# VH-VL binders against NAD kinase (nadK), part 60

Target 1, 268 residues: NAD kinase (nadK), of Syntrophomonas wolfei subsp. wolfei (q0aze0)
Amino acid sequence: MKIILVNNRFKENTEKKAQEIAGQLSALNVEVIIDNGLDEPYAGTVDFIMVLGGDGTMLRAARRYGQRAIPVLGVNMGTVGFLSNIEINELAEYLPLILREEYSLEARMMLEVAVFQQQSLLTRVFCLNELLLRSNSPRMLSFALEISGQKLEPYRGDGLIVSTTTGSTAYSLSAGGPIADPQLDAFIVTPVASHIINKRPLVVSPEREISLHLLEEREAIIGIDGQIKMDFGAENRVLIKRAPHPLLMVNLKAKPFFTSIDRSLQRQ

## First folded at step 2 (VH-VL)

Design j11 (framework fv_ixekizumab)
Fold by ESMFold2-Fast, scan of step 2:
Structure j11 (fold): chain C 268 residues (1-268), chain A 122 residues (1-122), chain B 112 residues (1-112)
Amino acid sequence: as target 1 above (268 residues)
Amino acid sequence: QVQLVQSGAEVKKPGSSVKVSCKASGGTFSSYAIHWVRQAPGQGLEWMGVIIPILGTADYNQRFKGRVTITADESTSTAYMELSSLRSEDTAVYYCARGKEYFYSGSYPDYWGQGTLVTVSS
Amino acid sequence: DIVMTQTPLSLSVTPGQPASISCRSSQSLLHSSGYNYLHWYLQKPGQSPQLLIYLGSNRASGVPDRFSGSGSGTDFTLKISRVEAEDVGVYYCMQALQTPLTFGQGTKLEIK
């Protein structure tokens, strides 16, 4: 068996823990690859991905490996989040189940984001939560939203979020979007609050293609899962569609989504 | 390592407003929640609100409703807290503090700025 | 709003002796995720608050192992196994289960 351990290089405790776990797995004849996020993703075949950290580390792992149809387990290192399944101090208890492949998988849809400059593809990325288009100045954006060839009336405001159902509890929630069951596949299109208050969130089929471009020269950014930022100008166009493969999340322990989000909403 | 540097002390007259800045370095500014907490002389800590810089979305303690505005300028990695209609009881040290990477996951203050003393007197 | 109550409000400790601070919340801070959204902060004289313990029992980076947090639901305890001179300051518990985030009154720790 070959396992990738994904961790955060900038956290000494997480790096040391990854090395300890790698040593334990090696003693059990498991080959371990450590991915601290700074190097290119491991290109070889692997059987399992173990993410050591919080939601941010899981989002990075999903972006790097989510399209390979490999089981991904979130192991919490003391941070609260929605994407981890077990705690680090529970790992020894669950390790035999992992090695025997005795767990269930939950499929989570992902976005495929393609950014163009005129006709040229600049980049293609995958993400688990959302794409954010946002003004990078006090000025409102004027932009065009097209859904499967249907051109909507021009949007004027601070920006727009295109989210998966998994991302419904992330930035889309903060912008007034609905909470969605992550077992459902859908795009959630949520306008970012501004003086423009008449646009409503849309919930659309995951088979739709969504495109965005600016109608006026403005300073804007595209944000991916809150981690990748790209400048976005009037010469740019972004195309968003369902990614070819969902992220396969490992379930070793029941985690009640609706009661968890309900309590989180009381905190906001 | 993350460091937050706040603007200097202010002396303000009752009825005026004050705007305190908080410049972040060492880490990704826009992905973190920035909290504002104040402390009156000899008193405890009081949470004022939070902003998510990448969205510009802020949430406030209702006690300060209509008087506090929290904003962020991502290009300078700087958050601001503006408090209007100042009263003598607003005399306090005002702190900014960085939270978790994602606010929706139960953000709490982690790294704190040095504080800014705001004195409201005639 | 959730009310946080600390006891004692002050304590004096001889160096090397243990100290214990209690924190009670007006409602349970135990989330359905299994975490207690209770955090402990230390404010040393003339300094900003610093995070000591997060999510009930986890030590923040750089915090010595003489500090420990325990408890669940509505009753939490911060313990210092052997107090050092640098531990002088005001200790605050804080809940982050719901907004507004609320702090306890603070406990002042002094060295005899």
Scores: ipSAE 0.006, ipTM 0.465, lowest interface PAE 11.1, mean pLDDT 84

Design j12 (framework fv_ixekizumab)
Fold by ESMFold2-Fast, scan of step 2:
Structure j12 (fold): chain C 268 residues (1-268), chain A 122 residues (1-122), chain B 112 residues (1-112)
Amino acid sequence: as target 1 above (268 residues)
Amino acid sequence: QVQLVQSGAEVKKPGSSVKVSCKASGGTFSSYAIHWVRQAPGQGLEWMGVIIPILGTADYNQRFKGRVTITADESTSTAYMELSSLRSEDTAVYYCARESHYRWSSGYFQHWGQGTLVTVSS
Amino acid sequence: DIVMTQTPLSLSVTPGQPASISCRSSQSLLHSSGYNYLHWYLQKPGQSPQLLIYLGSNRASGVPDRFSGSGSGTDFTLKISRVEAEDVGVYYCMQALQTPLTFGQGTKLEIK
């Protein structure tokens, strides 16, 4: 068995804990690769990915490894998030089940995002939560949204979010989008401070292809999962579709989604 | 299921132009890359260029720049490759090929047209 | 341009025996996504090319499991575990890391 341990390099305790866990796994004849975010993603094949940290660390792991169809377990190291399944102090209890592959998997859709300048591909990235198009100045954006070749009326506002169902509780929620069951596959298209009164969030088939481009030159950015930021101008286009593989999330204990989100909203 | 159907074989004189069509059916046309690849008799495959219909412009192998034009008509789901100033060396089978529905800009061609033989002779 | 080099250029195999084709690129095809942008195609006589393997090691739909792809960076291999009569044709590797997309010279597989 070969496992990748993904941790947050900026937290001394997580680095120490990752080394401790790697030692325990090695003693059980498990090969371990530690990914603290500093190097390129590990290119070899592995059987399991263990993410030690919060939701941000899971989003990085999903971007790096989510397309490989490998089981990914979120192990929380502090504040409970939406993407972790067990706490670090529970790991010893669940480790025998992990090693015997006695767990269920939940598939979470991902986005494939490609940014172009004319016909030239500038970048292609995968993400678990969302793509955000937003103004980077006080000026409103004017932009075109196309869904599977269907051209919608122009959008005017501060931006647009294209989210997975997993991302429905992230930035899309803050912008007025619906809370979606993460077991559903769908794009959620949520306007950000739209100045057109009839622009509402859309829930569309994950087989749809979404394109965006600016109708006027403005200072704008594309954000990916709140972690990657890139400039976006009128010469650019972005195409969004369902990524080829879902993130396969490991379930070792029940985490009721709807009661969890309900409690989370009360804490805010 | 995606199908690509190309126009029929053509015999052209040196110095003329040829325009080959590639009609797509099944799946979404406008956001998927359509590539053109040619093969001279007994030779290997040579990439000519690509168009993503929604972007409206094409990218070309510099070897053909100035002679090749790739266009797309979204209303008819048809891509075109026009090659001008034909020479005997342009005698080849010309293929259109499309990237996969769930693999976008990965540069692999899951769907191929049947090919169009263009013969350049006097 | 990225140059793709295949070896051998021709191969004759007895049915049921394995075959192996090598493809080398002039620069690394490993992308930041962790995937190698190398694909394998088979062109049977008189037919259009068909996709066999994409992104280094993934079998295309409908492709028998006797076909496998391996390698990373600049060195790639296509293997057929047991060659059948229907496998006759020319095999091409292609890089799709950058334009222009480039193909290897092709490897002709024939049955003894």
Scores: ipSAE 0.000, ipTM 0.411, lowest interface PAE 16.6, mean pLDDT 85

Design j13 (framework fv_ixekizumab)
Fold by ESMFold2-Fast, scan of step 2:
Structure j13 (fold): chain C 268 residues (1-268), chain A 123 residues (1-123), chain B 112 residues (1-112)
Amino acid sequence: as target 1 above (268 residues)
Amino acid sequence: QVQLVQSGAEVKKPGSSVKVSCKASGGTFSSYAIHWVRQAPGQGLEWMGVIIPILGTADYNQRFKGRVTITADESTSTAYMELSSLRSEDTAVYYCARGYTHKFGSGYSFDYWGQGTLVTVSS
Amino acid sequence: DIVMTQTPLSLSVTPGQPASISCRSSQSLLHSSGYNYLHWYLQKPGQSPQLLIYLGSNRASGVPDRFSGSGSGTDFTLKISRVEAEDVGVYYCMQALQTPLTFGQGTKLEIK
C-alpha cells in the first residue's frame, strides 16, 4: 500500500507530525510519500491520500490529486472546518480500518476551470469549492455570463461566484448564496454585490457549461478556492464545467452536515 | 484607492488583552488576505499571522503560543487582531497589511499597509 | 523557520551614488511555480513600510526604475542606481514561501 500524506507547508509542526505518522505507517509495511506543497504533485500510483490540516489543506490536496479517483481522508489538526472527517487524536483508532479499506466513499463534484486569451488556452485547473470573478479595484465590473450557450443579460457589480455544492458553505454563502446538500451535484452561480435588481443566485445542472468575459476594460482577478489568483482582462474568457472525476472523500465517522451548519450559522 | 485604516493607540496593563482593528475601503476586502506585522520601537518587523476571509482560515506565528487571534467581519470590511496576556515586550506598533498574489500560486506580497497602531504595555 | 540575513545593516551614501543591499535565506525560496517568493520593502522614517520589489525582480507600481531586484534561490540583491534624498529609510527583505513569514533584520540607508 502506498499513501500520500499531504500537509500544510506553512505549518512547521505539521511536518513533524507527518514524519511521525510516516514512521508508524512504514512500520506496518506501508510506503509513504510526503507532500508539503513545495514540489510538483507525486506522479506515481498511490492507494490512499491522507490530508493533515484544515479545509485549506484539503482544498490544495483536491486541486493536486482530486482527479485521480483515489480515496482522500481529511484529518483535522484543530482548525474549525467542514472537509475533515476525523480528528488527529482519533487517527490511531481508525488506522486499522484505513489499512483494511473498511470505509465508505462520498463523491464530491469538482470544477474544471479553463482560461483563454483570445482562442488560446492559457491554463486549466481543477477546484473543489469555487471560482470567484472579482474586481481588483473600487470600480465595479460589467461582464457577460453564458450558460450552455444561453446569453444572459449583462451583469454589473463586484463580481460573480461559480460554486460546487461543497463550496456552498464557503465564499458563496457570504455572498448570499444558498446552503446546498453536498450530496447533490449542481453549480451555484452567486452574484457579488450586484447593482442590477433581480440578479439572484442560480442553481443549475452540473452538465451545464458556464462562460464569463468582461464587457469593459477593467482590473479584475479570478480566484480559485481562495488559493490561486490570476489577472483577468477583457481579452480573457473563462470556461467552467464539471470536472471529469469527483473527489472521493473517505467517510470513517458519521458527520452530521445539517446540524453542523446550523450551529455554525447561529454563532454568526 | 484602497486604504487600510487602523484603530487608535492603546495603553494596556500587563496581563490584559488588546484588540486592534483594520478597516479596508474599496469593496475588495474578501478578495485578499489580511496580515498582521508588529515592530517594537527601533526594531525590525515580525509577522504575527493572517486571515484569509474567502477561505475562512487564519494562520499564526507559533511564537505567540495561542495568545494571538485574528478575525474578520466581511460585512464591515474589518479585520481584527487580539493579543492576550500582554507583557512589556509586546509594546510595539502593530500593522495590518493586504496580501496580494501577483500570479498563479501562493506567496503574498504586501501591497497596502495600514498606518499602524501603537500599543504600549505599562501600568 | 526560514532565517533571512541582510548585509550591510547600515549604509551611508553620497547622493547620486549607487547602493546595493544583500539578502540571504537559510533555504531556497524558489517555489514550484518557478517564482522566488522574496519581496523588498522600504520603511521611511515615521511611515508604514511600502512594497518596492515583488517576486525577486518585479518593481511594484509607482516605484522608480532606479530600483532593481535580482537573485534566485537563497541569494538576493536590491540595487539603487542613483540614490536620492527620498530613499532614506530602512530596507527589509521578506520571504513568503513558508509560515511564519520572516523578514531580514533591516538595512538603514542614510545620506552622507
Scores: ipSAE 0.000, ipTM 0.388, lowest interface PAE 18.0, mean pLDDT 84

Design j14 (framework fv_ixekizumab)
Fold by ESMFold2-Fast, scan of step 2:
Structure j14 (fold): chain C 268 residues (1-268), chain A 122 residues (1-122), chain B 112 residues (1-112)
Amino acid sequence: as target 1 above (268 residues)
Amino acid sequence: QVQLVQSGAEVKKPGSSVKVSCKASGGTFSSYAIHWVRQAPGQGLEWMGVIIPILGTADYNQRFKGRVTITADESTSTAYMELSSLRSEDTAVYYCARTGRYDFWSGSYDYWGQGTLVTVSS
Amino acid sequence: DIVMTQTPLSLSVTPGQPASISCRSSQSLLHSSGYNYLHWYLQKPGQSPQLLIYLGSNRASGVPDRFSGSGSGTDFTLKISRVEAEDVGVYYCMQALQTPLTFGQGTKLEIK
């Protein structure tokens, strides 16, 4: 068996804990690759991915490995969140089940994002939560949104979020988008501080294609999962579609999504 | 199910132009990349270019030095490849191919047209 | 341009025996997404090419499990665990990491 341990090297305890877990797994004849974010993703075949950290570490793991159809387990190391399944102090209890492959998988859709400069592919990324287009100055953006060949009236405002259902509780929620069951496949298109009357969030089929470009020269950025930031200008176009493979999240114990989000909303 | 149907075989004289069509049926047209690939008799495959209709953009193999133009008509779900200043070396079967469900930008071609033989002879 | 080199250029196999085809790229095809932008196609005599393997190791829809792809970076292998008569044709690897997209020179598989 071969496992990737994904950790956040910038948190003091996670690097040491990753080494401890790697040693324990090696003693059980499991080959371990540690990914702390510094190198290119591990290119070889693996059987399982264990993410040690909070939601941010899981988002990074999903971008690096989510398209490989490999089981991914989120192990929480103190910060509460939505993407982990077990706590670090529960790992020893669940490790035998992991090694015997006695768990269920939950499929979570991902976005495929392609950014072009004219005809040239500038970058291609996958993400679990969302793409955010936003103004990087006090000036509003003017931009075109096209959904599966249908050209909408120009948008004028601070930006737009294109989110998965998993991302419905992230930036889309803060911008007024709906809370979606993450087991559903759909895009959620949420405007950010639109100055046009009745620009509402849209929930569209995951088979739809979404295209964005600026209609005026402005300072704008594209944000991916709140972690990757790219300049976006009038020469750029972004194309968004459902990624070829969902992220396969390991479910070792019941995680009550609706009660968790309900409690979170009460604290707002 | 997606199907790509190309126009029929053509015989052209050196220095002329040829325009090959590729009509897509089934599924959506505008959001998938349509590539053109040619194959000279008994030879391997050579990439010519791509169009992404929803972006209004095309990209080309520079070997064709401004001789190739790829266009798309979304209203008829048809892509076109026009090659000008034809030479005898341009004699080949020309294929259109479409990316599909597997990978949007990778160029994996789920669907291929049947091919169009273009013969360039004096 | 990325140069794709296939070995062998031709292969004769008795039915039921395995076959292996190698493909080398002049630079790494591993993208920051974790994907290898390497695909395998089969062109049967008189037919259009058909997709066998995409992104290094994934079987295309309808492709039998006797076909498998492996490798990463610059070195890739297509394996057929037991060759059947319908597998006759020319096999091509293709890189799609950067334009121009480029193909290997092809490997012709014949039945003895």
Scores: ipSAE 0.007, ipTM 0.424, lowest interface PAE 13.8, mean pLDDT 84

Design j15 (framework fv_ixekizumab)
Fold by ESMFold2-Fast, scan of step 2:
Structure j15 (fold): chain C 268 residues (1-268), chain A 122 residues (1-122), chain B 112 residues (1-112)
Amino acid sequence: as target 1 above (268 residues)
Amino acid sequence: QVQLVQSGAEVKKPGSSVKVSCKASGGTFSSYAIHWVRQAPGQGLEWMGVIIPILGTADYNQRFKGRVTITADESTSTAYMELSSLRSEDTAVYYCARGDYEWFGESHFDYWGQGTLVTVSS
Amino acid sequence: DIVMTQTPLSLSVTPGQPASISCRSSQSLLHSSGYNYLHWYLQKPGQSPQLLIYLGSNRASGVPDRFSGSGSGTDFTLKISRVEAEDVGVYYCMQALQTPLTFGQGTKLEIK
């Protein structure tokens, strides 16, 4: 069996913990590849991906490996989040189930984001939570939103978020978007500080294509899962659609979404 | 017009705990990370930890050996830093500072609170 | 922990003259994204620190053009082309490549 261990490159102590876990897995005849985010994604075939960290580390793992249809387990390292399934102190207890493939999988949709400069493709990336378009200056943006060939009235404001249902509790929530059941497949389109009083979040079919471009020369940024930043100008266009494969999340332990979000919202 | 406003100075006994607040205004609180940095008299800056409210993520400098806890209340746009088992060497000015959530881990502090002096003496 | 070392620890400059401060890290701060996760701050007497330069070379909003940052990997420099009286204070570099985030010891800039 071959497992990728993904850890947080910004947490010094997780490197040591990842090495300890790799040693334990090697003692059980498991081949281990460590991905701390500094190198290119591992290109070989693997059987399982174990993410050591919080939601941010899971977002990176999903971007790097989510399209490969490999089981991904989130192991919490002491942070609070929605994407982990078990705690690090529970790993030894659940490891026999992992090695025997005695778990269920939950499919989570992902976004495919393609950024163009005029007619040339600059980059294509995948994400689990959202794409954010925002101004890179105190000036508001004027931009065009098109959904499956339908051109909406121009937007004016600080930006726009296009989110998966998994991302509904991340940035989209803070911008006034709805909380969505992550078992549903949908895009959530949430405006950021719109100057048009009737601009509301939209919930649209995941089969739709969403495109964005600026109507005026402004400095703007595209952010992806809060981890990738890309300059966006009037010569750029972004196309967002459903990614070919969902992220396959491992369920070893019951973690009910609705009671978790209810407790989180009471804190707010 | 982002502003971080911290609670007032405190004098504490050794062994007690202190909880310092940092209230944010002028920006979307949950879209940013809030860091805590301290400065002992005449000394340099020391990073204590961070909370990223939107991700539910907190991380700490291990030097504080589990004595520090950073929390956030999004309804009041307020972050808190609690330091327990206080010692005289914890006497310092404690600052909160805003970091960037959207570029995870890049953590440049574009706005700082005014600082809170915590004096630990018997 | 990544260790940040600043030189000099103190500097006295005549107004209008240039100043240069060096910051060296024990590990490369160049990330696969192409960014150097190195930031510069100024703490004026009796005030909170303020951001001057982020990601190695980018001036923060409101920071005069006389401030510039350069360098890559392990060696970084903050330059002030024409020092003014308002520039007095302690300058700190900080790495953000990994936690714990760590600062240099600080460089105190005084006017002659």
Scores: ipSAE 0.000, ipTM 0.416, lowest interface PAE 13.5, mean pLDDT 85

Design j16 (framework fv_ixekizumab)
Fold by ESMFold2-Fast, scan of step 2:
Structure j16 (fold): chain C 268 residues (1-268), chain A 123 residues (1-123), chain B 112 residues (1-112)
Amino acid sequence: as target 1 above (268 residues)
Amino acid sequence: QVQLVQSGAEVKKPGSSVKVSCKASGGTFSSYAIHWVRQAPGQGLEWMGVIIPILGTADYNQRFKGRVTITADESTSTAYMELSSLRSEDTAVYYCARVHTYEYDSSGYFDYWGQGTLVTVSS
Amino acid sequence: DIVMTQTPLSLSVTPGQPASISCRSSQSLLHSSGYNYLHWYLQKPGQSPQLLIYLGSNRASGVPDRFSGSGSGTDFTLKISRVEAEDVGVYYCMQALQTPLTFGQGTKLEIK
């Protein structure tokens, strides 16, 4: 058996804990690869991915490994989030179940984002939460939005978010999007700070294709899961669709989504 | 499990045209760019062009100057490369190949190749 | 066009010995994303090319760890730490930073 441990080297305790866990797994004849985010993703075959950290670390793991159909377990390291399933102090209890493959999997849709310059594909990336298009200056954007070949009225504003249901509690929520049950598959299309009352979020089939391009030259960026930023100009076009494979999230214990989101909204 | 299956070998006369097919199975055809690369006997690899099926757009190596056309039919998961005004120098094995499908920028590396199609141009 | 130059064009290696192949590009292949758009392929006799190394240094799935890629910008190296009989064939580097995509001339590896 081979496991990838994904950690955040900038969290003081996480790297130390990853080395400790790697030693324990090696003693059980489990081969361990550590991914702290600095190097290229591990290219070899693995049986399981363990993410040590919060939601941000899970997003990186999903982007790097989510299309490989490998079980991914989120292990929380002291902050409560939506993407972790167990706490670090529970790992010893659950490790025998992990090694015996005694767990259930929940499929979470991902986005496939393809960025073009004229007719050339520049970049293709996958993400779990969202693509953000936004202005990188005080000036509003003017951009074209097409959904499955249907051209919408041109958008004017600070930008747009195209989100998965998993991403409904991330940037989309902050921009006024709906809270979605993450067990549903859908795209959520949420305008960013338009000051136009009639610009409403859209919830559309995950089988639809979404296309975006600028209608005039502006400083803009595309953001992926809040972690990757790319310049986006009038010569660029982006195509967004459902990724070929969902992220396979490991469930070792019940995840009370609705009570968790209710508590978070009361706090905020 | 992904497979690119090309049409069979062809013998053509100078001045004619050839159309080679590349049928993709396993995975989502429209999600990938399909490239065409040729190899003359005893020579290296030469890039001919690419089709992005979901957009219906193609890009070509200028070296083939209006002689090459690459198309795709999403309903049959098949890409085609047509080369016209054939010369003896066009004798080569023609390959289709797809761009890598993993989570980061996969532009430009070919994770799966077809088996190749030998095109012989002779009288 | 970006020109790719490989050296040597051929080499013969005793089994178990190391081999090294160089690839030089006429322009930097380092993209603003932080990746080098340089890939290595192996073509075994009578077969289609197969991917060995992508984005400069990443080993493709199923490729033995005796293969490694290194370099950045314009100078790249493919190393085989211990050549096996099954490694015979022609090795190609390819740039994918811009169209037209271009290959090196190829390096033929033979066993003595």
Scores: ipSAE 0.000, ipTM 0.393, lowest interface PAE 13.8, mean pLDDT 83

Design j17 (framework fv_ixekizumab)
Fold by ESMFold2-Fast, scan of step 2:
Structure j17 (fold): chain C 268 residues (1-268), chain A 122 residues (1-122), chain B 112 residues (1-112)
Amino acid sequence: as target 1 above (268 residues)
Amino acid sequence: QVQLVQSGAEVKKPGSSVKVSCKASGYTFTDYYIHWVRQAPGQGLEWMGVINPEYGTTDYNQRFKGRVTITADESTSTAYMELSSLRSEDTAVYYCARDTLEWFGDYPFDYWGQGTLVTVSS
Amino acid sequence: DIVMTQTPLSLSVTPGQPASISCRSSQSLVHSSGNTYLHWYLQKPGQSPQLLIYKVSNRFSGVPDRFSGSGSGTDFTLKISRVEAEDVGVYYCSQSTHVPYTFGQGTKLEIK
């Protein structure tokens, strides 16, 4: 068995804990690769990925490894979040199940984002939560939204979010989007800080293709999972579709999604 | 160990340009943003702009737009800040600083370079 | 641009005593994500700034627990429970909710 331990060494000194866990796994004849973000992603075949950290570390792991169809377990290191399944102090209890491959998998859809300049592909990235289009100046954007060839009325506002159901509790929620069961596959299209009160969030099939481009010269950015930022101008367009593979998240412990989100909303 | 090492002090004439470098080591260069922040003598901090080294995309403080250009060379793990049409009020220490890729929720400016003094005088 | 206002601009403290620095923003720093992107930095004499506190109350790696941050909306406070000699320098609050990122004027902390 070969396991990747993903950690962010600059967040709560997690590298020491990763090395302790690697030592325990090696004593059980498990080959361990530590990915602390310093090198390119491990290119070899692995059986399991263990992410030590909070939601931010899981989003990075999804970007690096999410398209490989490898089980990914989120282990919380003291930060509260939605993407971890167990706490670090529970790992010893669940380790025998991991090694015997006795766990269930939850598939979480991902977005494929392709950015073009004119007809030329500039970049293609994958993400777990959302793409955000927003103005980076005090001026409203004017942009075109097309869903599977259907051209909607031009949007005027501060921006737009195209989210997975996993991302429904991230930026989309703060912008007024619905809370979605992450076990559903759907795109959620949520307007950002708009004077257009009749523009509602849309929930659309994950088989749809969504495209965006600016109708006027404005300074805008697109953001990916809150971690990657790209300039976006009138010469650019973005195409969003379902990624070829979902992220395979490991379930060792029942997490009551609806109870957890309800409690979070009440305490605000 | 994370380190950002900047180029040495420069003296420039008004109207010229300056290019300051920031060499990163101890981490994967493309996994973190690099910001540029300046500090005039005895004054506070002023943000100039940022680059994502993975895509080469930039964002600038509007007051420097048209005069500042931030670039990154992945092969040497080095970020650059070039400021043109220099004025005496551009005399400052210029810092590069690292930021996590998490736009919503992580810590910005977690490690800083040592600073580069740029003096603009006749 | 968001204006960040710090009080006091200077502070002299006897070692072992507490210190408190306030920061007020010209508008709310609550981002649409629900997070508040207010941070605190320390610049020691002759050195680069260093991160102390991020997102209001989170202590950066290696920062002693005598440093704490609190606040919400537009009003924020940095507290040092027991000032040590190595705490001398200029403290800056900063916001990264809105572009351009902005900093307060700085608060100079000196030991008596």
Scores: ipSAE 0.000, ipTM 0.418, lowest interface PAE 14.4, mean pLDDT 85

